# Miniprotein binders against Glycine-N-acyltransferase-like protein 3 (Glyatl3): the designs that were tried, part 34

Target 1, 290 residues: Glycine-N-acyltransferase-like protein 3 (Glyatl3), of Mus musculus (Mouse) (e9q5l8)
Amino acid sequence: MLVLKCSTKLFILENMLKSHFPESLKVYGAVMNINRGNPFQKEVVLDSWPNFKVIITRREREAETDNLDHYTNAYAVFYKDIRAYQQLLEEHDVINWDQVFQIQGLQSELYAASKAVAKARLLDLDINLASFKAVHFSPVSSVPDHSFLTGPTPRLTYLSVSDADLLNRTWSRGGNQQCLRYLANLIACFPSVCVRDEKGNPVSWGITDQFATMCHGYTLPDHRRKGYSRLVALTLARKLQSRGFPSQGNVLDDNLASINLLKSVQAEFLPCRFHRLILTPAAFSRQAHL
Below, E stands for the ipSAE of ESMFold2; O stands for the ipSAE of OpenDDE; V2 stands for 0.75 times the mean of E and O plus 0.25 times the DockQ between their complexes.

## First folded at step 22 (miniprotein)

Design N1 (from M1 with E2T P3E; at its last fold request DockQ between E and O 0.75; V2 from the best seeds 0.72)
Fold by OpenDDE base, fold request of step 23:
Structure N1 (fold): chain B 290 residues (1-290), chain A 80 residues (1-80)
Amino acid sequence: as target 1 above (290 residues)
Amino acid sequence: STEIEVYVVLTVPDGRETEYIFEVSPEMSVREVLEFIAEFFGLDPSKFRLTFDGEPLPLDQPLSDLGIEPGATLRIERKE
């Protein structure tokens, strides 16, 4: 394996990944964040340079870790050759198999290949697979039209770290201490948008993760049907685009409300799907929060 | 909190106006405020200006020095 530390090479890599859209989008987002201050302390692992066949982004080994925090312990993968991915994954010290972690990517063979490696290494772990529709927003340079809004003049802000508790309580994937810390870090490190009420309380919001993905958006029930979810999605997408990031998101097939929202804002559904693996070693099976 | 609320009016392509509320520090320069707002709208701040009471605001002065008070209405306009 190669750990790519050279800043020049990392910028070259960022450009190289563009030619492999959409499958490379998750890794691309991570690399962009690495190249822009690296607030989430990630690094890039490759099989070879410059003609790599596989790229994995991971948390730096020097970073503080919680073995139960699979939100933070998340790897993004892009491969040109699935066999090369398996070979890299089989190498020592590429993946930390002694923690609860995620593998994410936009390629369908990711699950089977990862499972095969785990089996080959005689690892006792559970793998939970979730598959999503992947979406992205086309860049728009024109002034945004938010005429669809109804109700009072919207108050637009960023999220505060102090808002993380509310997000943790409302996010379907939250509700635990690891997620709370993770959300706080996301708010601190990456773009967010929040609509607040007159009292300053969050009523609608969106966040981005370490892969530059719009990973969560929510509007409180009492504040729905005012266009806030649409506003949040568009605003967050534009923020990412203004910084040169792709605006990408994921949605479950059965989440009709979000799918309709995405259609309403003319999001493009990608031909590839987003795959998220959560790997839980047997030692953590009773403690892990999925 | 030392932040104040300002109303921001944006003109959409068809000429209609939309209004937003932003919280800003009075100590922020007009440039900083413009950049802050522009990011929400995905706009290049170099192509826009902020106006107050029909007059362009100087970029390098803080809002507090320009008489911008809580509840003031600012307009974001494309430069000519």
Scores: ipSAE 0.753, ipTM 0.916, lowest interface PAE 0.5, mean pLDDT 95
Fold by ESMFold2, look of step 22:
Structure N1 (fold): chain B 290 residues (1-290), chain A 80 residues (1-80)
Amino acid sequence: as target 1 above (290 residues)
Amino acid sequence: STEIEVYVVLTVPDGRETEYIFEVSPEMSVREVLEFIAEFFGLDPSKFRLTFDGEPLPLDQPLSDLGIEPGATLRIERKE
């Protein structure tokens, strides 16, 4: 295994990953952030260089300070050979299995392979799979057309860290201390777009995560049907594109409102799915029941 | 608190206009305001300018020196 530390090689890797879109998009986003100040303290693990068969991005072990924070403790995976992925994880200390954490990627064998690794290492884990449509906004160079707006003139800005509590309370997987800290860190580190009311309160927003994924898009119920969700999505996509990031995201199959929003802004549905595994050691589950 | 709200008008190629409200500091230079607004729209700020009352604003001056008050309408326009 190789932990790729050389900034020159990491820049080369960033460019090499473009040749493997869409499957490499989550790893690509993490590598871009590593190369741009590394605000989430992540690193790249490979089987070999330059002819790698598997890439995993992970938190630096020194940064893993909360073993319950599976939002932050997340691994993005890209492989050219699924057996190389399994072998790397079985034979080396790539993953910290003694925490609640996440494995994610855009390739269909990820769940089965990761489960097989856990079994081979004799780990007692609960593994929860979620699968999403994957989407991308194509690059555009034209002046934006926001003629769909029908509400009051939007107060267009970005989120502040103090807004994290609102995001935590409105997200279906939120409402806990780990998620609150995670959202505050995302707001502090990565691009966002926000529409505010006259009192300065957020009414519609979207953020970006550690993998450069557009996420957590939401409009308060009383402020819907004004075009704010479309404005936020399009504006965030353009903001990311202007910084050289891919404009990519995920959406659950049953989230019809978000799917319709994405169609309305001509987002491209990719020919692959996003897979997210949340892995919980049994020791943590017994602790929760005591 | 020291920030002011300004209206920003953006024109699409077919001539339709869209208006937004941005909060800016009066101490910001026109260049800083242009860069701030252009980022939201993915525009190259070197290709655009800000105008007020039909006249290009000088890039290196703060808004406060140019009579830009709360509620002023600025236009972001392609140069040339």
Scores: ipSAE 0.758, ipTM 0.914, lowest interface PAE 0.7, mean pLDDT 91
ESMFold2 (binder alone), look of step 22: mean pLDDT 86; pTM 0.832
OpenDDE base, look of step 22: ipSAE 0.223; ipTM 0.677
ESMFold2, fold request of step 23: ipSAE 0.619, 0.538, 0.664; ipTM 0.870, 0.834, 0.883
ESMFold2 (binder alone), fold request of step 23: mean pLDDT 86, 87, 86; pTM 0.838, 0.839, 0.836
OpenDDE base, fold request of step 23: ipSAE 0.340, 0.020; ipTM 0.712, 0.463

Design N2 (from M1 with R78L; at its last read DockQ between E and O 0.95; V2 from the best seeds 0.86)
Fold by OpenDDE base, fold request of step 23:
Structure N2 (fold): chain B 290 residues (1-290), chain A 80 residues (1-80)
Amino acid sequence: as target 1 above (290 residues)
Amino acid sequence: SEPIEVYVVLTVPDGRETEYIFEVSPEMSVREVLEFIAEFFGLDPSKFRLTFDGEPLPLDQPLSDLGIEPGATLRIELKE
């Protein structure tokens, strides 16, 4: 195991990962955030340098941790060789197996390999797998075209940390205290876009996560069909791209509304899928919110 | 002073316009306002200018000194 701390090497790594798109996109997003102030306190673990076969991004050991917060306790993985991934994962102190956490990646063998390692280590844990369509935006126009907007003039702001409660209540993956704290942290650390009503309440929004992924977008039911979701998505994508980030997202196969939105903004559906593992040690099985 | 809402009209190269509302501080300079809006949209502020009532606004003056009031309409235009 190598923890890559050298700034120069981290920038080199960022460039190296580009040649492995799209499968490296999750790790790439994390590395980009690490290289740009590292507001989420992440680090990079490798099997070797410079010719790595596997890369894992993780929360720094020094960072504050909640064993129940699998949103924050999330690893991104990219591997050139699945066996190398397993070997790295089997090493001590690569993964914290004593917490609820996520493993994320864009490669299909991630689940089987992770499960095999857990079994080999005689760990008693549950692994929940979710698979998504992965999308990314092609370079958007340098000047925004929002002629599709209808209704009143949109009031545009960033999200505030105080808005996290609303996001937590409306996000399908939220509804718990860990997620509330996680969302507040995302708002504080990373780009967001918000449309507000005349009273200043959020009515449409989008956020990005520690992997530079457009992880959540929502428009309140009473404010739909005005083009806000498209506005938010395009604006957030442009913001990311202007900073050199890829604009990437995930969508469930059955989320037709979001799929239609993505099609309407001409997002590209990637050939690979996004895989999210939530690993829950038996000790936390009754307490974990999934 | 308390933040004010301004209308911002962005003109695209083909001449179409879209209007937005932004909250800004009257103490912000024209430059700061331009940069704020440009950053919001992921635009390069150096490629744009801010105008009011058809006139370019001086970059280094605060909005309050220029008579920009709540509900004013500012235009962001591509530089020629």
Scores: ipSAE 0.881, ipTM 0.959, lowest interface PAE 0.4, mean pLDDT 95
Fold by ESMFold2, last read:
Structure N2 (fold): chain B 290 residues (1-290), chain A 80 residues (1-80)
Amino acid sequence: as target 1 above (290 residues)
Amino acid sequence: SEPIEVYVVLTVPDGRETEYIFEVSPEMSVREVLEFIAEFFGLDPSKFRLTFDGEPLPLDQPLSDLGIEPGATLRIELKE
């Protein structure tokens, strides 16, 4: 096990990950954020360097302050060899198993392999799998064309941390204090786009997470059909691309509105799926919010 | 000083325009306003200029020194 802390090697790794797209995109996003101020206090774990077979990004142990916060306590995984992934997790303390946490990635064996490791370690925990279409925005033009807008002239801002309560109430994953704090931290640390009404209230928005994934795109029902969701998605994608980040997203198979939006902006549906595992030890099962 | 709302018009090369409202501080220099708006859209600010009433704005002066009032229309457009 190797914890990669050398900044020169981390920038080399960032470039190496590009040759493994799309499967490496979640790790790539995390590594880019580590190399750009590391606002989520994460680190990179490998089996070996430079000839790695497994890369895992994780929270630094000092930063893990809430054992119920699986939004923040999240591991992104990329592997060249699934058996090397299993071995690394079985033989080393890569993962803090004594909390509610998340494992995520873009490779199909992730769930089965992680479950096998938990069983091999005789851990008493539940694993909740969610699976999504994975998407990536095509390169956007150098000058945006937002002629599709049909409502009042949009008031554009970033989100403020004071908006986190509204995001918490409207997100399918929201409605709890861990998520509220997580959303406030995402707003504080990463790019966002917000359309506001004349009173300053958010009416349409999108954020990005610690893996540079576009998430929680939403338009209030009374403000739909004005082109705001397209404006938000395209603007956020362009902001990410201009900074060299992947402009990636995840969408549930049954979210037809979001799928249609993504098609309308010609987003690329990737030949892989996003897998999110939420792991809940029995000791925390009554308190956890999945 | 209190922030002001300004209209920002983004012009594509074929002359089509889209309009947005941004909140800016009157103490911001033209350079800071240009950088803020261009970067909001993921654009390289060195490729664009900011104009008001058809005139390029001086980059190192604050909006307040240029008489930019609430509701003013500023244009961001490609250089050359």
Scores: ipSAE 0.771, ipTM 0.920, lowest interface PAE 0.6, mean pLDDT 91
ESMFold2, look of step 22: ipSAE 0.646; ipTM 0.881
ESMFold2 (binder alone), look of step 22: mean pLDDT 85; pTM 0.812
OpenDDE base, look of step 22: ipSAE 0.200; ipTM 0.664
ESMFold2, fold request of step 23: ipSAE 0.689, 0.708, 0.630; ipTM 0.890, 0.900, 0.868
ESMFold2 (binder alone), fold request of step 23: mean pLDDT 85, 85, 85; pTM 0.815, 0.812, 0.815
OpenDDE base, fold request of step 23: ipSAE 0.876, 0.878; ipTM 0.956, 0.957
ESMFold2, last read: ipSAE 0.741, 0.764; ipTM 0.911, 0.918
ESMFold2 (binder alone), last read: mean pLDDT 85, 85, 85; pTM 0.812, 0.816, 0.811
OpenDDE base, last read: ipSAE 0.876, 0.867, 0.877; ipTM 0.957, 0.954, 0.957

Design N3 (from M1 with T18K; at its last look DockQ between E and O 0.89; V2 from the best seeds 0.00; counts 0 for: pae E 3.2 > 1.5)
Fold by OpenDDE base, look of step 22:
Structure N3 (fold): chain B 290 residues (1-290), chain A 80 residues (1-80)
Amino acid sequence: as target 1 above (290 residues)
Amino acid sequence: SEPIEVYVVLTVPDGREKEYIFEVSPEMSVREVLEFIAEFFGLDPSKFRLTFDGEPLPLDQPLSDLGIEPGATLRIERKE
């Protein structure tokens, strides 16, 4: 195991990962954020340098941690060799198996390989797998054409940390304290877009996560069909692109509304799928929120 | 000071004007406001300027010093 701390090497790594799109996009997003102030306190673990076979991004060991917070305790993985991934994962100091955490990636073998390692280590944990369509936006015009808007003049701003509660209550994956803290941290650390009403209340929003992924977008029911979701998506994508980030997202196969939205904005559906593993040790099974 | 709402008019390529509302601090300089708006739209702030009542706003002055009040309309336009 190597922990890559050298800024020069991290920059080189960022460029190296571009040649492995789209499968490296999650790790790439994480590395980009690491290289841009590292507000989320992440680090890069490799099997070797410069010719790595596997790369894992993780929360720094020194960072504050909540064992129940799988949102924050999230690893992104890219591998050139699945065996190398398994070998790295078998090292004791790579993954913290004593907490609820996520493993994310854009490669199909990720689940089987991770499960195999867990089994081999005789770990008593539950693994929840979710698979998504992965998407990215083509370059969005710098000058917006929002002719599709049918509502009143949009009030555009960023999200505030104080808005985290509303997000937590409306996000399908939210509704717990860990998520609330996580969302607050995302808002503080990464780009967001918000449409507010006349009273200043959020009515539509989008956020990005530690992997530079547009991970959540929502419009309140009373404010739908006004074009806000499209506005938010395009604006957020544009913001990411202007900063050199890929504008990437994920969508469940059964989320027809979001799929249609993505199609309407001409998002590209990637050939690879996004895989998210949530690993819950038996000790936390009663307390964990998935 | 408490944030104020300003209207921002952007001219789109076909010549139509689109209006947006932004919350800004009166203490923000024109530069900061321009950067804020530009970031939101993914524009290069160095290529744009803010105007008020048809006049370019000086970059290093706070909005409060320029008579920008709540509900004021600013225009973001490409530099000549």
Scores: ipSAE 0.181, ipTM 0.650, lowest interface PAE 1.5, mean pLDDT 92
Fold by ESMFold2, look of step 22:
Formats: structure tokens, sequence, C-alpha cells
Structure N3 (fold): chain B 290 residues (1-290), chain A 80 residues (1-80)
């Protein structure tokens, strides 16, 4: 295995990953963030260079300080050959299996291959799979058209770390201390868009994560049907694109409101699905479950 | 260092004006404010300017030196 430390090679890798879109998008986002200050203390693992068949981004081992924080302790995977992925994980200590963690990617064999490796290593793990539609937004226009708004003049800003508590209470994955700290870190490190009321309270927002994925788009019930969700999504996509990011996201099949929003702004549904595995060792099962 | 709210007006492609409220610091230079607002809308700040009361604002001066008070209306306009 090879841990890619050279900044020159990491910038070359960033460019190489573009030729493998959409499947490489999550790894690409992580590598872009590594090359731009590395705020999530991540590193790149390969089978070989420059002729790699598998790339995994992971937290630096020294940064893994909470074995229950599967939000932060997340691996993004891209492979050209699923057997190379399996071999890398079986023959090397790429993954810290002694924590609650996440594996994610845009390729359909990820779950079966990861499960097979865990079995071959005789690990007692609970593996929870979620699968999503993958999407990306149209290129940034020169002057945005926001004629769809029907409410009062929007107060546009970005989120503050103090807003993390509200996000933790409203996110379907939230409601715990690990998620609260994670959301505070995302707000501190990565782009966000927020609409606030006259008291300064957030009423509609969207954030991005360690993989440059647009996530947790939400509008408070009292403020719906005013076009805020559309404003937030389009504005965040433009911010990401202006910084060279591909402005991509995930949506569950049953989230009809978000799917309809994405269709209404003519976002492109990618010809692949997002897969997220949450892996829980038996020793942590009681601590990881709500 | 207490932030202020300003109104920002821009013209959309069909010629209509759209208004937004932004929170800015009075210590920010006009250049910094322009760059901040332009980023939200995906605009190239080198192609735009800010005006107040019909006058272009000097890029290297802070808002506080230019009489920009809470509730002021700024316009973001394409140069030329």
Amino acid sequence: as target 1 above (290 residues)
Amino acid sequence: SEPIEVYVVLTVPDGREKEYIFEVSPEMSVREVLEFIAEFFGLDPSKFRLTFDGEPLPLDQPLSDLGIEPGATLRIERKE
C-alpha cells in the first residue's frame, strides 16, 4: 500500500480523478479538501502510483480521537478493479476496524466487497447500508434569476458554529453529541448558505461536508413555500462551482420533496448511486445505537 | 466590530431588480464587501461595482468611512 504524501502527486491525482467522474466524485472532493488546507486531517491511500487501481481517503490515525464518531471517521473509496479494493483491505491495515466508522462511494459493489473483507478477517461487525440517488447541479450563470421568491426580502448569510445545535435537532441523522461536534466542524470548515429571520435565527440552510457533498438542506416548516429551499440550493451550488468544486449531492429515493426540488432546478441525476456503509463493531453496539 | 444589515439590489437577466439583505462588518472595505456579495451569486467581482445613492463606492475604503449605515441600500452593477 502507498500513503500519498507528496503535494505535487496529490495535485496530479486531483486532476486524474476528473477523468473518472461520476464514480470518483467523493474521493475527488476529499482530495480537493486535502489540497486546500486539509481541515479534516485526511490522507490518501493507494495500491500503486501512478497506475493505481484503488484509492481510499481516510482520517489520519492520529486524528481519530472518538471511536464512536462515524460521521467524522469516514472512508471514501474509488476503484477501477473491485478485486484490487478487496486485496488492499485484506492484505494491509488500511482501515481502523476498532471504531464505529463509515465507508462510502459511488460504485455498486462497495457493500458486498466490504462485507466480504470483514468476513475474511473474522470481524464481528454490524453493517448498515443506505443507498441514494446521486445528483449534480448545472454550471453557475453570470447573473442569477431568483424570480421564484414569494416571501419577504431574504437575509442571506452563512451558518455560524452556534447554529449547529439547530442543525443537530433537525437532521434525520442527528440528535447526539458526535453529530453536534461534526456539524459544528462542517460549518467552521466548509461553505454554507443560510436564510435568517429578523431575529437572526436560521430558517433555511444547506451545508457541505468533508467530501464536498451538499447535504442537510432544510427549511423550517413555518417558512416553506417561499422559495427558500430553491434559493439556498442554487446559491450553495454557485458558491461551490466558483471554487472549482463539482456541486454534487445525494438524495434518498423516498425524499420526494427534495427530488421534486432537484427536478425543478433541472439538476442532473447521475448514472450511479451513492452507497454509505456504517460499520459497528460488536464491542460498540450499545454505545452507537440510540 | 458590530455587524450591520444592508440591502443589496441586483438586476436579473430579464431586467427586473431583486433585493437581498446581507450582514457585513463596517470595517470591511468596499472591495471585500463586493467580493463577498459576488461570491454568493457566482459573479466575477472584477466585472461589477457597488454604488450608493447613485455613486460608485471607492474600493479601498471601509464602509464606516462612507456613511453606510444600517439599512442602507447598495446596488451591485455590471461595469460598462
Scores: ipSAE 0.319, ipTM 0.754, lowest interface PAE 3.2, mean pLDDT 88
ESMFold2 (binder alone), look of step 22: mean pLDDT 85; pTM 0.824

Design N4 (from M1 with L10I V24I; at its last look DockQ between E and O 0.77; V2 from the best seeds 0.00; counts 0 for: pae O 2.3 > 1.5)
Fold by ESMFold2, look of step 22:
Structure N4 (fold): chain B 290 residues (1-290), chain A 80 residues (1-80)
Amino acid sequence: as target 1 above (290 residues)
Amino acid sequence: SEPIEVYVVITVPDGRETEYIFEISPEMSVREVLEFIAEFFGLDPSKFRLTFDGEPLPLDQPLSDLGIEPGATLRIERKE
């Protein structure tokens, strides 16, 4: 097991990961953020260098202060060899198993392999799998045209940390204190786009997470069908692209509105799926908000 | 000291203009306003200028010294 700390090697790794798209995208996003101020206090673990077979990004142990915060306590995984992934996790303390946490990746064996590792370690935990379409935005013009909007001239801004409560209340997995702090940290650390009404209230928005994933796109029900979600998505995608980030995201199979939006902007549906595991030790099952 | 709303007009590559409303502080310098808007859209601020009534604004002056009032229309234009 290696924890890659050398800034030169981390820059080399960032470039090497590009040759493994799309499967490496979540690890790539985390590595980019590590190399650009590391606001989420993450580190890179791999089996060997430079000829790695497994890369895992994780939070530094001193940053893990809430064992119930599976939103923040999230690992991104890329592997060239699933057996190397299993071996790394079985033989070393890569993962803090004494918390509620996430494992994320774009490779189909992730769930079965992670479950096998938990069994090999004799862990009593629940693993909740969610699977999503994975998407990537095509290049966007430098400034989106709002000719497709209906209604008055849009008021564009960033989200502020005070908006985190609204995001927490409108997200299907939100409504709890861990999620509130997590969303506040995302807003504070990463790009966002927001349309506000005349009173300054958010009506449509999108943010970016610790893996450079475009996420939490939302438009208030009474403000839908005005083109705001399209404006928000294109503006955020352009902002990310201008900074060299991939403009990538995930969408549930049943979220027809988001799928139609993505088709309308000719986004690419990737030939892989996004897999999110939420792992809950039995000791925490009554306390966790999943 | 209180924020003001201004209209910002930007020319897209195909020659059409697009318009957005931004909330800014009148104490911000022209440079600060240009950088804020350019960063929002992923533009390189060194390639653009901010104009009002067809005239380039001096980068090192605050908007409040230039008669920029709430509801003013500013333009982001590519330098030649």
Scores: ipSAE 0.571, ipTM 0.853, lowest interface PAE 1.4, mean pLDDT 90
Fold by OpenDDE base, look of step 22:
Structure N4 (fold): chain B 290 residues (1-290), chain A 80 residues (1-80)
Amino acid sequence: as target 1 above (290 residues)
Amino acid sequence: SEPIEVYVVITVPDGRETEYIFEISPEMSVREVLEFIAEFFGLDPSKFRLTFDGEPLPLDQPLSDLGIEPGATLRIERKE
């Protein structure tokens, strides 16, 4: 195991990962954020340098952690060799198996390999797998064309940390304190877009996560069909792109509304799928929120 | 001072205009406001300018000194 701390090498790594798109996109997003102030306190673990076979991004061990917070306790993985991934994962100091955590990647073997390692280590944990369509936005025009908007003039702003509660209540993956803290941290650390009503209340929003992924977008029911979701998506994508980030997202196969939205903005559906594993040790099974 | 609402108009290439409302501090310089708006839309601020009543706003002056009041309409446009 190597923990890559050298800034020069980290920038080199960022460039190296580009040649492995789209499968490396999650790790790439994480590395980009690491290289840009590292507000989320992440680090890079490799099997070797410079010719790595596997790369894992993780929360720094020195960072404050909540054992129940799989949102923050999230690993992104890219591998050139699945066996190398398993070997790295078997090392004791790579993954914190004593927490609720998640592993993310854009490679299909990730689940089987991770499960195999867990089994080999005789770990009593539950592994929940979710698979998504992965999407990428093509370069968005620098000049916005929002003629599709209907209704009142949109009030555009960023999200405030104080808005995290509303997000937590409306996000399908939210509704707990861990998520609330996580969302607050995302808002503080990464780009967001918000449409507000006349009273200043959020009515539509989008956020990005520690992997530079547009991980959540939502429009309140009373404010739908006004084009806000499209506005948010395009604005956020444009913002990411202007900063050199890929504009990537994920969508469930059964989320027809979001799929249609993505199609309407001509998002590219990637050939690889996004895989998210949530690993819950038996000790936390009663307390963990998935 | 308390943030003020300003209207920002962007003209698209076909001549259509889209208006947005932003909350900004009147003490912000035109540069800061431009950067803020540009960042929001993912634009390169160096390629754009802010105008008020058809006149380019000077970059290094605060909005308050330029007569920008709540409800004012600013235009963001590409530099010639």
Scores: ipSAE 0.129, ipTM 0.603, lowest interface PAE 2.3, mean pLDDT 92
ESMFold2 (binder alone), look of step 22: mean pLDDT 85; pTM 0.813

